# Designs tried in a protein design chat: VH-VL binders against Large ribosomal subunit protein uL3c (RPL3). Part 9

Target 1, 266 residues: Large ribosomal subunit protein uL3c (RPL3), of Bigelowiella natans (Pedinomonas minutissima) (Chlorarachnion sp. (q7xyp4)
Amino acid sequence: AAAARASSSALVALPGGRMIEVPHMTKDYRDVKVCSRQRKWEIREHMRDPIKMGLMGTKAGMTTYYDDEGIAHPVTVIALEAGNVVTQVKTKETDGYDAVQLAYKETRDRTIPWPERQHLRKHGNVKAMKHLKEFKIADVSEFTPGQQLKAEELFEVGDLVDVSGTSSGKGFQGSIRRWGMKRGPMSHGSKSHRQHGSIGCSATPSRVYKGLKMAGRMGNERKTVKKLPVMMVNDEEKYIVVRGSVPGKKGTIVELRPTKIVGKHC
Below, E stands for the ipSAE of ESMFold2; O stands for the ipSAE of OpenDDE; V2 stands for 0.75 times the mean of E and O plus 0.25 times the DockQ between their complexes.

## First folded at step 1 (VH-VL)

Design z07 (framework fv_zigakibart)
Fold by ESMFold2-Fast, scan of step 1:
Structure z07 (fold): chain C 266 residues (1-266), chain A 121 residues (1-121), chain B 107 residues (1-107)
Amino acid sequence: as target 1 above (266 residues)
Amino acid sequence: QVQLVQSGAEVKKPGASVKVSCKASGYTFTSYAMHWVRQAPGQGLEWMGYINPSGGSTKYNEKFKGKATMTSDTSASTAYMELSSLRSDDTAVYYCAREIDYSSGEWFDPWGQGTTVTVSS
Amino acid sequence: DIVMTQSPSTLSASVGDRVTITCKASQSISSYVAWYQQKPGKAPKLLISDASSLESGVPSRFSGSGSGTEFTLTISSLQPDDFATYFCQQYDSYPYTFGQGTKLEIK
């Protein structure tokens, strides 16, 4: 019956109270069973591929998925709250490395400090967001400030992803400290007022020691679980499902990155 | 103490190019973006864009893309703004202006004295 | 683009008068407004930032107020050196935009 509900084991609540139904079987999911000579060559070639772009999400919960052979698999549902908008794009020529900053989880203007609001407006006129994370990737040419990233464009069922989270789940306040850690020389050419602090910070000695003071403010360790298979991606309902457990408790902000293929296994 | 000094007035024929300079002193040149603002005779102020003098990254007002080119010379503490394919409606006073550190906002202080560019046949 | 509309475009006043200039934004810009004074043949001079913060060295007769979409610049007791053109500027989003200006003339 079309109106039948999934069992409680397949039903997961997203942040804000929305419920999703995780199917008992994923038709398109596939693990690599054995390594052929051709597959080993493909893996070796892909080991040279650069790091790819990722997304941020919120751990919604876990449930159980049963495959065609009746084997139970733990799965984690990751909600995609409003966000995943590109803010600043950094290049090797300008900044010494390639990176894309993503803003995640919309909030009210009043809840974030004025410098953070100014930065979001300056870099793509992005709405106030609680979380700002930098993704170091090899090719930033297709990304522009203000661009909305879509999960279905970055991930497909059967992809492997690495999921990272901070145990404390700290928000934009933690990002402010990270920004201070990136107070390098202005040789990168980006508008870097944030790296120089408040009005009146124009002296060379002041910028140097202020940068040093900001470094090391983040005391939390990141946990990363690697090579989790993607089971479902849904941009309309705003979630992604991965097979396995991800770091942190329900509500933890997580970072999803495509796994770099390495030649240790198939 | 903090000062922006611009190059002198220019008279150009239609189709020519002009390059305006803005020499900064009294502060660390690479610490603040330099903005360019135009004012046609009897008209209001029009923001053209900015250059980050460290690394040379730029942001243009869409109206001036392909028309204006902003550059900087860190060793000379000088910013430049070049206008190409001049037309009579490019006749204006061109100002450079330093922004305030963005933690406090995007208002302009100080301003250069202005460079008058006249385009006439 | 955010459109900044100033009113009036011109006003005549006498020394000692209280004058008010208004600036309206086409969308909410919180308090991201600056006010400038420009005298003939001179560059603009910053008077007020963040809608209401008086710049150091600017006489206390100048004040700014407002938030969201409507902002005002007030001169409480007009002096001879106050006859000039005044501009508001929004810096909420690119491109930065200015009002068309208000010319304050001696009556």
Scores: ipSAE 0.000, ipTM 0.370, lowest interface PAE 20.0, mean pLDDT 74

Design z08 (framework fv_zigakibart)
Fold by ESMFold2-Fast, scan of step 1:
Structure z08 (fold): chain C 266 residues (1-266), chain A 124 residues (1-124), chain B 107 residues (1-107)
Amino acid sequence: as target 1 above (266 residues)
Amino acid sequence: QVQLVQSGAEVKKPGASVKVSCKASGYTFTDYYMHWVRQAPGQGLEWMGYINPSGGSTKYNEKFKGKATMTSDTSASTAYMELSSLRSDDTAVYYCARDSTYEFGDLYYGMDVWGQGTTVTVSS
Amino acid sequence: DIVMTQSPSTLSASVGDRVTITCKASQSISSYVAWYQQKPGKAPKLLISKASSLESGVPSRFSGSGSGTEFTLTISSLQPDDFATYFCQQYDSYPYTFGQGTKLEIK
């Protein structure tokens, strides 16, 4: 086991000791497919914006991504613990509304109350899970009880996601106006912007810039941060990285839902 | 319905300053970077820089650092470009243009909406 | 700075012709090039981004190709409305730079 160079990867720990190794984030992770804004507005004009399926995850921690200007941006690593299995699929005909129930975070049978355990067995013969959440979505026909959802099938780099969680009930929480900061131009071929002489690289950001507004408040409430860009999705190593801050402390259970912006696809 | 409307033509003496405005309508002004591009008579296009209206951060072409100043007024949905110490070779049409990146974290892919241009003539 | 060189500087063609305009970068820019059309007295209009992605509302006769240092804009069947000046722009590195332009004229 050799000591890794500081720039080769970031190592993020979950409460309970599991480690997630995130590769060094460079300009390569900024390369995403985008439609013109004219096309995005045409799509919005003609399409109902459907509510799409999401996932659950666990906030693992934060690390830093440096853009082509050398400016540091916080990113959040969300671990995908054993789970994200479809349990009950509800339809208007049978249940009065369309929804998919998702079980998350595998646990021991004896830690789950009898009624909850019976529910999991009845709906897809799902292993004991600690969390059960219902996602109301536009089209449930693609989902079946017992189905394992994969992050790479639901999200790709460049997607915008809304992340919901619950604060710890202590400390200050921020309200985010425009998290994820709009990206500047890609500097893929040039290495000069990455050298230590850059003004952006000299900054240790202690100031919040560009549309991020911090408000002081203490309390235990569910919060949603909207429009966080997906930086990485790794289903094999079970994590997703988003640009920006996610509600709660390490270990907070979060819901990831695709943002209703449909203008990225051509 | 997305539109950028620029201020009218200006005639200035050498050494003067000029401030060009660019009023945005039909979209959320703070969601898009605003670029400035100039074109001298009969010549090609020259990129001057951009401003992020959300927060006011700017990026200048080194050639225009200390000469051009980009600002914005969010309440008026208006971007400004001021050019100081005018010389005869600053005579050009100045354009504002919205970059084609829409979503946060997306890449720049060109300038999709342009103002009609502001002619600045520098003569004695 | 990355220098963008267009060829030809002037091109004469007839309606119905297939026309190609070339743009060469002084160093590799992957696919980070956009193409613009400009008519006399008007602002430029974005035609193509990321070398080959056609802008919405742009006729399908326009297409872009290339990667690295050499890029082309093609008009498969020239129409009267296409006589204009065309510019390529790189956005791989700051400062953004444009080609000098190709003027497409009636033969």
Scores: ipSAE 0.000, ipTM 0.398, lowest interface PAE 15.4, mean pLDDT 74

Design z09 (framework fv_zigakibart)
Fold by ESMFold2-Fast, scan of step 1:
Structure z09 (fold): chain C 266 residues (1-266), chain A 123 residues (1-123), chain B 107 residues (1-107)
Amino acid sequence: as target 1 above (266 residues)
Amino acid sequence: QVQLVQSGAEVKKPGASVKVSCKASGYTFTDYYMHWVRQAPGQGLEWMGYINPSGGSTKYNEKFKGKATMTSDTSASTAYMELSSLRSDDTAVYYCARGPEYLDDSGYAFDIWGQGTTVTVSS
Amino acid sequence: DIVMTQSPSTLSASVGDRVTITCKASQSISSYVAWYQQKPGKAPKLLISDASSLESGVPSRFSGSGSGTEFTLTISSLQPDDFATYFCQQYESYPYTFGQGTKLEIK
């Protein structure tokens, strides 16, 4: 059965014997509302706060920038691989919400399952891509299926961006590198909507072709670092540099969104 | 043209080891996983595992773990599969096969196959 | 492991016939199945991937269909070169597994 312990806290043991006391969720613990992604966007829409379009990229590496005071600042280089093509545009009239689906990282036709390939062909005749992500935005009228998005049209130096990526457990081996190194495929299954978190901010469908479909060591946790300054945007050489660290190891697929102001209420 | 060429037939005694080679040409060797598949006489196909020539990482079918060792030599564009402690039931044709180009989020069909290497284990 | 079961194990047919081979998976594999043709003394040849995608250079008389747990390979008008053994393969999860094979022979 349950222990005859006080219910005011829980103790968690760490390796090495250290104990951490975790606050108990009682009437004295103020319930923090967990807002769904959909609810946050409804709040912004009501306040007329414009949510702008973003892009996908690949974490290429980190380096250091030294300012005029000699202070070191970490910067992250995000590569823009072939992709960032609009596939499906959803509207409130037809789909109940406004969103733009963006395909990222070109691949060969035969490497994409038939249903996914037909989806890309049906929505803008887009080349086979490894990743498909939905961006909910305030105004989708400027986007059409098949449109190529360019970083310099969406971002400029000095902008603040929120960068989201998937963080892997520390036991994972190897890194995907855009710069010359290749890794072969992992086991796969249906990836559409099946491998994303089902709790909290998961109201809007998103599709990503994810790796190994296996329990254990699949600690795919989506992390977001907010308000990173854009240091450089280069469409010719296909990269963006942001000040700070972004989630994941080199090779991690990241989602870049312009930083937005959200109200306090859910 | 894309081609995989395997080493010649081998006849071995029980307890010996054998190393089969698979030389790739016509494509960038490190861009594709190399898989190994065996076929015992009159039997179906059995997947043994793969090696990623970029970095040398491997994945084995549990049935062959500790029995088969996969390696590669990127300078020679050649993959190897070594079987240890051979038994009569290791008699089979061993194929190398090219997996798809690197996709962290996928694993797909084998489009190019080697001609096969017959390994016979007899006393 | 995912078990792939083919039927029939042997199939006798004549040139010009329409033939159908079935492959069943022990659990859902979506569309992640490939079909191979193997002639005696030769390596397998990829015919179809992703259940229905015809490989480049493969004659249009070959077609694949199915999703989930049941898949079918069809040859619409059998030619002499088509007498061979056919295998299905799943690539939903490791270890990759093959069906036991269907031997297509002259009636």
Scores: ipSAE 0.000, ipTM 0.383, lowest interface PAE 17.2, mean pLDDT 72

Design z10 (framework fv_zigakibart)
Fold by ESMFold2-Fast, scan of step 1:
Structure z10 (fold): chain C 266 residues (1-266), chain A 121 residues (1-121), chain B 107 residues (1-107)
Amino acid sequence: as target 1 above (266 residues)
Amino acid sequence: QVQLVQSGAEVKKPGASVKVSCKASGYTFTSYYMHWVRQAPGQGLEWMGYINPSGGSTKYNEKFKGKATMTSDTSASTAYMELSSLRSDDTAVYYCATEYWSDTEYYFDYWGQGTTVTVSS
Amino acid sequence: DIVMTQSPSTLSASVGDRVTITCKASQSISSYVAWYQQKPGKAPKLLISDASSLESGVPSRFSGSGSGTEFTLTISSLQPDDFATYFCQQYDSYPYTFGQGTKLEIK
C-alpha cells in the first residue's frame, strides 16, 4: 500500500551506508515570487557569460515524493563523496582557454597510477582521487589549486542544473586498478624498477577505457539531462537532491553544471 | 621520522602581532596540508585553518578570517601563522599539525610541541 | 558548523576499570571521527582515526566505535598512563571541530 511504499522508497542509501529521507512537501521551485526585477537583471547578466562552475557527485538512488495533490514526483539523490577539490586552473593567457579541473572521490594511493597520483600532488597537493574532470567556465579567477568546493556555495534550492554521466575518455580514471584482475596483465611490459608503485603507472587509461566504451555501446551510453530543479543542497550531510532522473545506475559518477538560464520565463 | 618543531614562547601587548613558525622534517613538506589549532588555558581545541604548502592555498575557520594569516616557505620546509590585533583572549597554546594523506585518512597524526602566546599589558 | 558534544565532561576511574567516553555530532559525519589523548603540558596524541582504526603504537586496550552521529572511545582495562584528557574531532567538513574534552582522573 501507499504507506508501505512511502516507508521503503523515501529512504535512500548514500555510499558508506548513511540513509537519508527526502522531505515530502518541498517548497515550490516555480514560485512566481522569484521573478523579481533583481532576478531579471541577474538573468540578463548571465546571458553574457552563461557558463558557471559545477561539481561532481555520485548517483545514490531515486525515490518518490507525493505533493499535496497526491501526484508522484521522481527525485534523484546525488551523494557528494569526499572530493570536489580544485586541482589545475587553466587560463586563456597560459593555456588558451579558461577551465578548472576538479578531482572527485577519494581513493587509496595504490588504486591510481603513479603519473595520475603525481598530477594530483603537483596541482594543489590533492589527495588520491578516482575522477578528474575539467570544467570550462567563464571566470576562473576565484578558484585556486587545493580549494575545496562547497555545494551550498554553487547551488541553491530552485536552481536548474544539467546532470551528465562522467566520461571515461579523458581525465583521471581511478577505477583503473593497478592489479587484481588476471585479465589485465600489461602488454609490452617494461622492466619496472623495484618499487611497487611504479608498476601501476604502466597500466594505461586507454585499455580500461576500451572496456568501458564497449559497455557503453551496450546501452550504458553517457547522456546529459538538462534543467533539473534542485530540491535540496546539504553540504553537511553531503548530498544534493534534484527533481527528475539522472543518467546511469546507482553508483554512477555525475557532473552537475548550472543550466544556462537564457530561456527562463521571468 | 616526521617531526614538527615550533618557535618559542611569545609575550605580546594587546594590539600587537605575533608570528609562529613550524618547521617540518622527515617527510615531503609539500605533500601534506599543515593545520593550525589553538588551545586557551584549561580549554578545548579550536581549529584555525590550514595551508596547502603546494601553491600556498589556505582555508580559514570563519572566526579567524582577517585575523590570522597562514603562509609557508617550501625551501625552508616551514609554515607560519601570524595573528594580528592581539587581544587578551588570544592567550593560548598554538599548535601546528599535519593532515596525513595515507590512503583515505584525514586526521592530525603529527603535532608540533606547541607555542605559548601570552597577551598581557 | 558541526557541534561535537562529549560526555561525561569528567570521569573518575580506578586502574583496571573499563571506561567509555561518548561523542555526539550535531549531524551525520559518517565515520570521519578521530580521538586524541592529551596529557598536561603536551600536544594531543592521535589514538583512533576513522572512528575505529587504532593508530600504530597505541595500546590495544583502546578502541573506537560508532558511525553517523554517535561515537564512543573505550579503554578496556585502565592503566595509570591513561589518566589524561580525551578529545573527539570530526573531519567530515570544514571547519573541523572538536568535542569539549573528557578529563579522565584517578578515583
Scores: ipSAE 0.000, ipTM 0.366, lowest interface PAE 21.8, mean pLDDT 73

## First folded at step 2 (VH-VL; from z01 with heavy chain D99S L100E E101V Y103D D104Y S106G G107D Y108T M109F V111Y; framework fv_zigakibart)

Design a01 (at its last look DockQ between E and O 0.01; V2 from the best seeds 0.00; counts 0 for: pae E 21.0 > 2, placed apart)
Fold by OpenDDE, look of step 2:
Structure a01 (fold): chain C 266 residues (1-266), chain A 122 residues (1-122), chain B 107 residues (1-107)
Amino acid sequence: as target 1 above (266 residues)
Amino acid sequence: QVQLVQSGAEVKKPGASVKVSCKASGYTFTDYYMHWVRQAPGQGLEWMGYINPSGGSTKYNEKFKGKATMTSDTSASTAYMELSSLRSDDTAVYYCARSEVYDYSGDTFDYWGQGTTVTVSS
Amino acid sequence: DIVMTQSPSTLSASVGDRVTITCKASQSISSYVAWYQQKPGKAPKLLISDASSLESGVPSRFSGSGSGTEFTLTISSLQPDDFATYFCQQYDSYPYTFGQGTKLEIK
């Protein structure tokens, strides 16, 4: 039976403007429990098996996912646009390390540099893609240039993934916001409520040390959120749902990598 | 002018596969979604599914899962539908139809291909 | 699946007549209904969207109404060019579904 679109459904816009409804494990909202605290998702037994490869995706947005117990989880929907095609396999023998290069997000030929275009054509005759990323993995033998990777084959519900991306730019920020510095007194004649304060000593070293935390640009940096559980994988509609937030704004590119766990990945 | 031009009529044997094409022109191919609808002889219209040419995402009618595979080539502005394991009851006219991007609800089909007749006979 | 039931299946009318076609949905689908006209050997043509919105280029003699579960297509004064098969469609939920069609014939 076809599922009716509910007004209270978890809707997320995918790239291109199509809205999707993230299915919930329960449709009985009367029994929904809102997580007052961050609840850890259960690590599945299969997590003991190494996840072989990562994927690239596009952050589509955040919504709420209700699990089979009626618990509400904040989740991020990551769209899997056209791509995730293997372009190159690097090996220790040829390149000094093992890695698989993926191409992601189809684009026009004219929008990519000629060398990159030739690279894609030479390696698996892959169409023009906007993004190229390497994934270091232990065993590259199962991957070949031109191979289309599928999310359902790589990820299962309950898997833990590290999601990397470029964080949102916040512009020039003060030391309090940027570094979590404390405020000065707000009373007793204080005139330095949000000022940085001392930046060093006069005589020795008579300089500001490199790396001293001060006001400056915040965000727009590569960040990784680790150990996010996969809540849903849908290869038909080309998205993956992970619990929690991921770096970046809606529409930014993210990398999903297997979580490094002691004994699994070093 | 928006036009959807489909491939020609096909005659296939049971068990065979057929791939129907729909070439779009007159608009930006990736800005709209492409749906497929079939019509058996003397019967009504049946929605099969859609593809988003921009991302490649698809949605299938459950009835046609495993039967139909939708793909697209943005460079050629062409959508494809492949039917596998053809049976006599797959005999129908197959239409591609364009729809606009929608927020919550579904969408309507403002432009249609001319239709492709697929005949499955022993 | 949402079932769209059209009535009548066949309708005989004369030029100049007022014609009404009804489509009933198996469940409430708000106003997410479209009407199509199909002539023999041709693809369907969109007439009305969102139950009552007339598409560009469609004669004003066509009108749609309804919400919830009952929808109607009305032709105020039938013209010779209007003899065709008409289909309603819901796009409230997947899978999208069509009515069985109403064949409008000359009396």
Scores: ipSAE 0.006, ipTM 0.431, lowest interface PAE 10.6, mean pLDDT 84
Fold by ESMFold2, look of step 2:
Structure a01 (fold): chain C 266 residues (1-266), chain A 122 residues (1-122), chain B 107 residues (1-107)
Amino acid sequence: as target 1 above (266 residues)
Amino acid sequence: QVQLVQSGAEVKKPGASVKVSCKASGYTFTDYYMHWVRQAPGQGLEWMGYINPSGGSTKYNEKFKGKATMTSDTSASTAYMELSSLRSDDTAVYYCARSEVYDYSGDTFDYWGQGTTVTVSS
Amino acid sequence: DIVMTQSPSTLSASVGDRVTITCKASQSISSYVAWYQQKPGKAPKLLISDASSLESGVPSRFSGSGSGTEFTLTISSLQPDDFATYFCQQYDSYPYTFGQGTKLEIK
């Protein structure tokens, strides 16, 4: 199952000195199946599965899980700091493309510019956050401004995820990747209400303008590690554990996205 | 060892609703997606959607949005599909079928229920 | 939606014959095709996944091949148990879709 040693933990520190507790990983998590079906989606990029929502996290560190045979299983702990709140939901009709903007890593109002603070206030009255990132996804109907995303609603133990981050020693600040225009699926109905718990796919008169896009990046190099199995998801203690290595050093902001091409027995 | 046992045949009038059940045994219910597939008399198969019993998330074929509602009861290892506003063209055999949960896009169907015949006539 | 078109719709053959059923996708789906056998009054049975991988317990006279848009199911020497309806299914993208079926009848 997803259960771990709830009564014990391994302490993992962020580079800034914050400590988080991660339950001691038991041998049950060594048995998470990793499987895939061979898909040649790289040949046909426009024929890929619908892009689903992801979230942001902070690399907290790596630890080791030993199975009954004494084999070490490297895992990476990704902290879910305060954030992952939906701010702006963009649609083809309102903005020319479908995307959900997330705010991540709570900060003081003084540390962000007034226009940014007003943007957060207007789009869901979100607290001041260090990072804003757009996720271009196939269906935005299940997301609303101000919605708190929960990792347990987006990911399950055994899911394969792609983890993206900036190369070691560099941060990604205030920039949003610019994307081409695509039309997503028209509606998802009950899945929006059951999976994410918010009201979605309804008409709204509050669209104010189209084409607002933010660009601007410090010369950061991004890396993506694909098909990492999720070992644990814990919204109460605010972390996700994945098997293997994740880009960047401790404290690096990472983006987790569901893997689009997977096999049968993941 | 794996079994999916569905509820019995139903005869309904147009406009009514029906709820079909699918009880799973011989495996851990929450480790597999439960899909629903229909087959109209003398016709081929149509995928209707799935539910992930772990957490209750669903995916519907657009054709059946608003028609079908998929739920599950993990304590009873049972998946349900409710069809609303039945019409005569909803007459079909409805199957439940399982697939692996480690592919959120869904997979092939290795075990099927025996099918539940729903007949809609006025 | 990806349309899966099977050919032929009905196939008459004798015990011992080699038969081939073709399934054509309206767009490339790599190797993400499954084949099912369905007998009257019964649920479908999975025969092949990933275009060519036999499920356990399926006789070796069944084989699958293809990639991209065209896929085949071959039965090398028909047995009396093989007279049934066969369906292909794509699972590359939502919604998952099936071919219309091929009924394999005894001549």
Scores: ipSAE 0.000, ipTM 0.370, lowest interface PAE 21.0, mean pLDDT 73
ESMFold2 (binder alone), look of step 2: mean pLDDT 92; pTM 0.945

## First folded at step 5 (VH-VL)

Design b09 (from v03 with heavy chain L101I S104D S105Y; framework fv_zilovertamab)
Fold by ESMFold2-Fast, scan of step 5:
Structure b09 (fold): chain C 266 residues (1-266), chain A 120 residues (1-120), chain B 107 residues (1-107)
Amino acid sequence: as target 1 above (266 residues)
Amino acid sequence: QVQLQESGPGLVKPSQTLSLTCTVSGYTFTDYYIHWVRQAPGQGLEWMGSINPSGGSTSYNQKFKDRLTISKDTSKNQVVLTMTNMDPVDTATYYCARGDIYEDYGFDYWGHGTLVTVSS
Amino acid sequence: DIVMTQTPLSLPVTPGEPASISCRASQSVSDYLAWYQQKPGQAPRLLIYDASNRATGIPPRFSGSGYGTDFTLTINNIESEDAAYYFCQQYDESPYTFGEGTKVEIK
């Protein structure tokens, strides 16, 4: 579904065009239960919590909310695209360390190379995904290959999360493969390039377009923002809202991990 | 031989919960998804949902989301469809079907179907 | 949801003639489309997958074509045994959806 009228500042588009509304909190901050009592030195005093499982998501957009003092704060909507499925579970006994591999963002199987497809098939019979990330966690016993992870089971409003993403891009192999670039040099469709169009192309392309990104040529920087409060979690509509800015531009793939020390007393 | 076989009650009362079992044989249970498809008398096919038997991950048609649960029992090579609050409009033949996600995307093997009538 | 529209809904044919059934998707499904045959009292049988690949055991008189939104199932030299309902199905996007079905009747 899509909005019929112009969007407001409270509306954020998810990948695929669906719109969600994020409330503005000018007066009633109590509607969002946030753990504001956890400060840096207080967190360090608590017993060390084990590293817990996280999720992947896609930065959908940002909006603004106002606290009870009238101060504007950014809030980020993170979409949960199809994915967040466990692939490989590694154990200390078999692999030397405990970890859960998570696959994210379903894609056409033909965009994934054969070795990657074989890996997903062998480890949980998982559908083709664009992104594969390993999470090193303290206890892997509750995870099995092919298991779907749900945001509402991992996160609650008021939890603190660390969000990792990238700020500078390089070309993605999946995008190049999806375009079917090997069909022929700059041709549109299955017909011979000489016979394709009356608005036709040359048999010898001589021009490359400005801004074309080449995989592996541009830098790619990972950045983490820590201790962002979770404001909303909605598995049905497939999004999480966090208070603050997360790394990267709209469309950036992000990793959400629970902050190691949390106070759920709020 | 690859075989899929549905079993369960032929009659369900309104507001009761339906439980159907799909038992598979002749292949490795965890290598293929199992889908549930229903067909009301004289009508077309309707996809209900699926399960990956490897990890138990499920996908549901949004129309049934609040009522439908699909689960598996790997020790018995069985997939179970559970649907709550049955209504006479849910009267249909229910099929389980096998689907591959990489090599053979169509539903290549089906059970013979089980008719479920919802009435008082 | 992606809506699948089949044309015609009823197709009377004479044995030996070719039969053609069309299936139109409300949005592009690339080649993620299957065709099934269903005879009365029986489960559906997979005929074609990935728009044009014939399933194991399916006679060569059955063929599929198309890409994007427009697909066709063709039965060359139709036999009396081919009298059945035929359904298209997309599996590009959840929920998977089927066409309304085409009843092929032998004249």
Scores: ipSAE 0.468, ipTM 0.729, lowest interface PAE 2.4, mean pLDDT 80

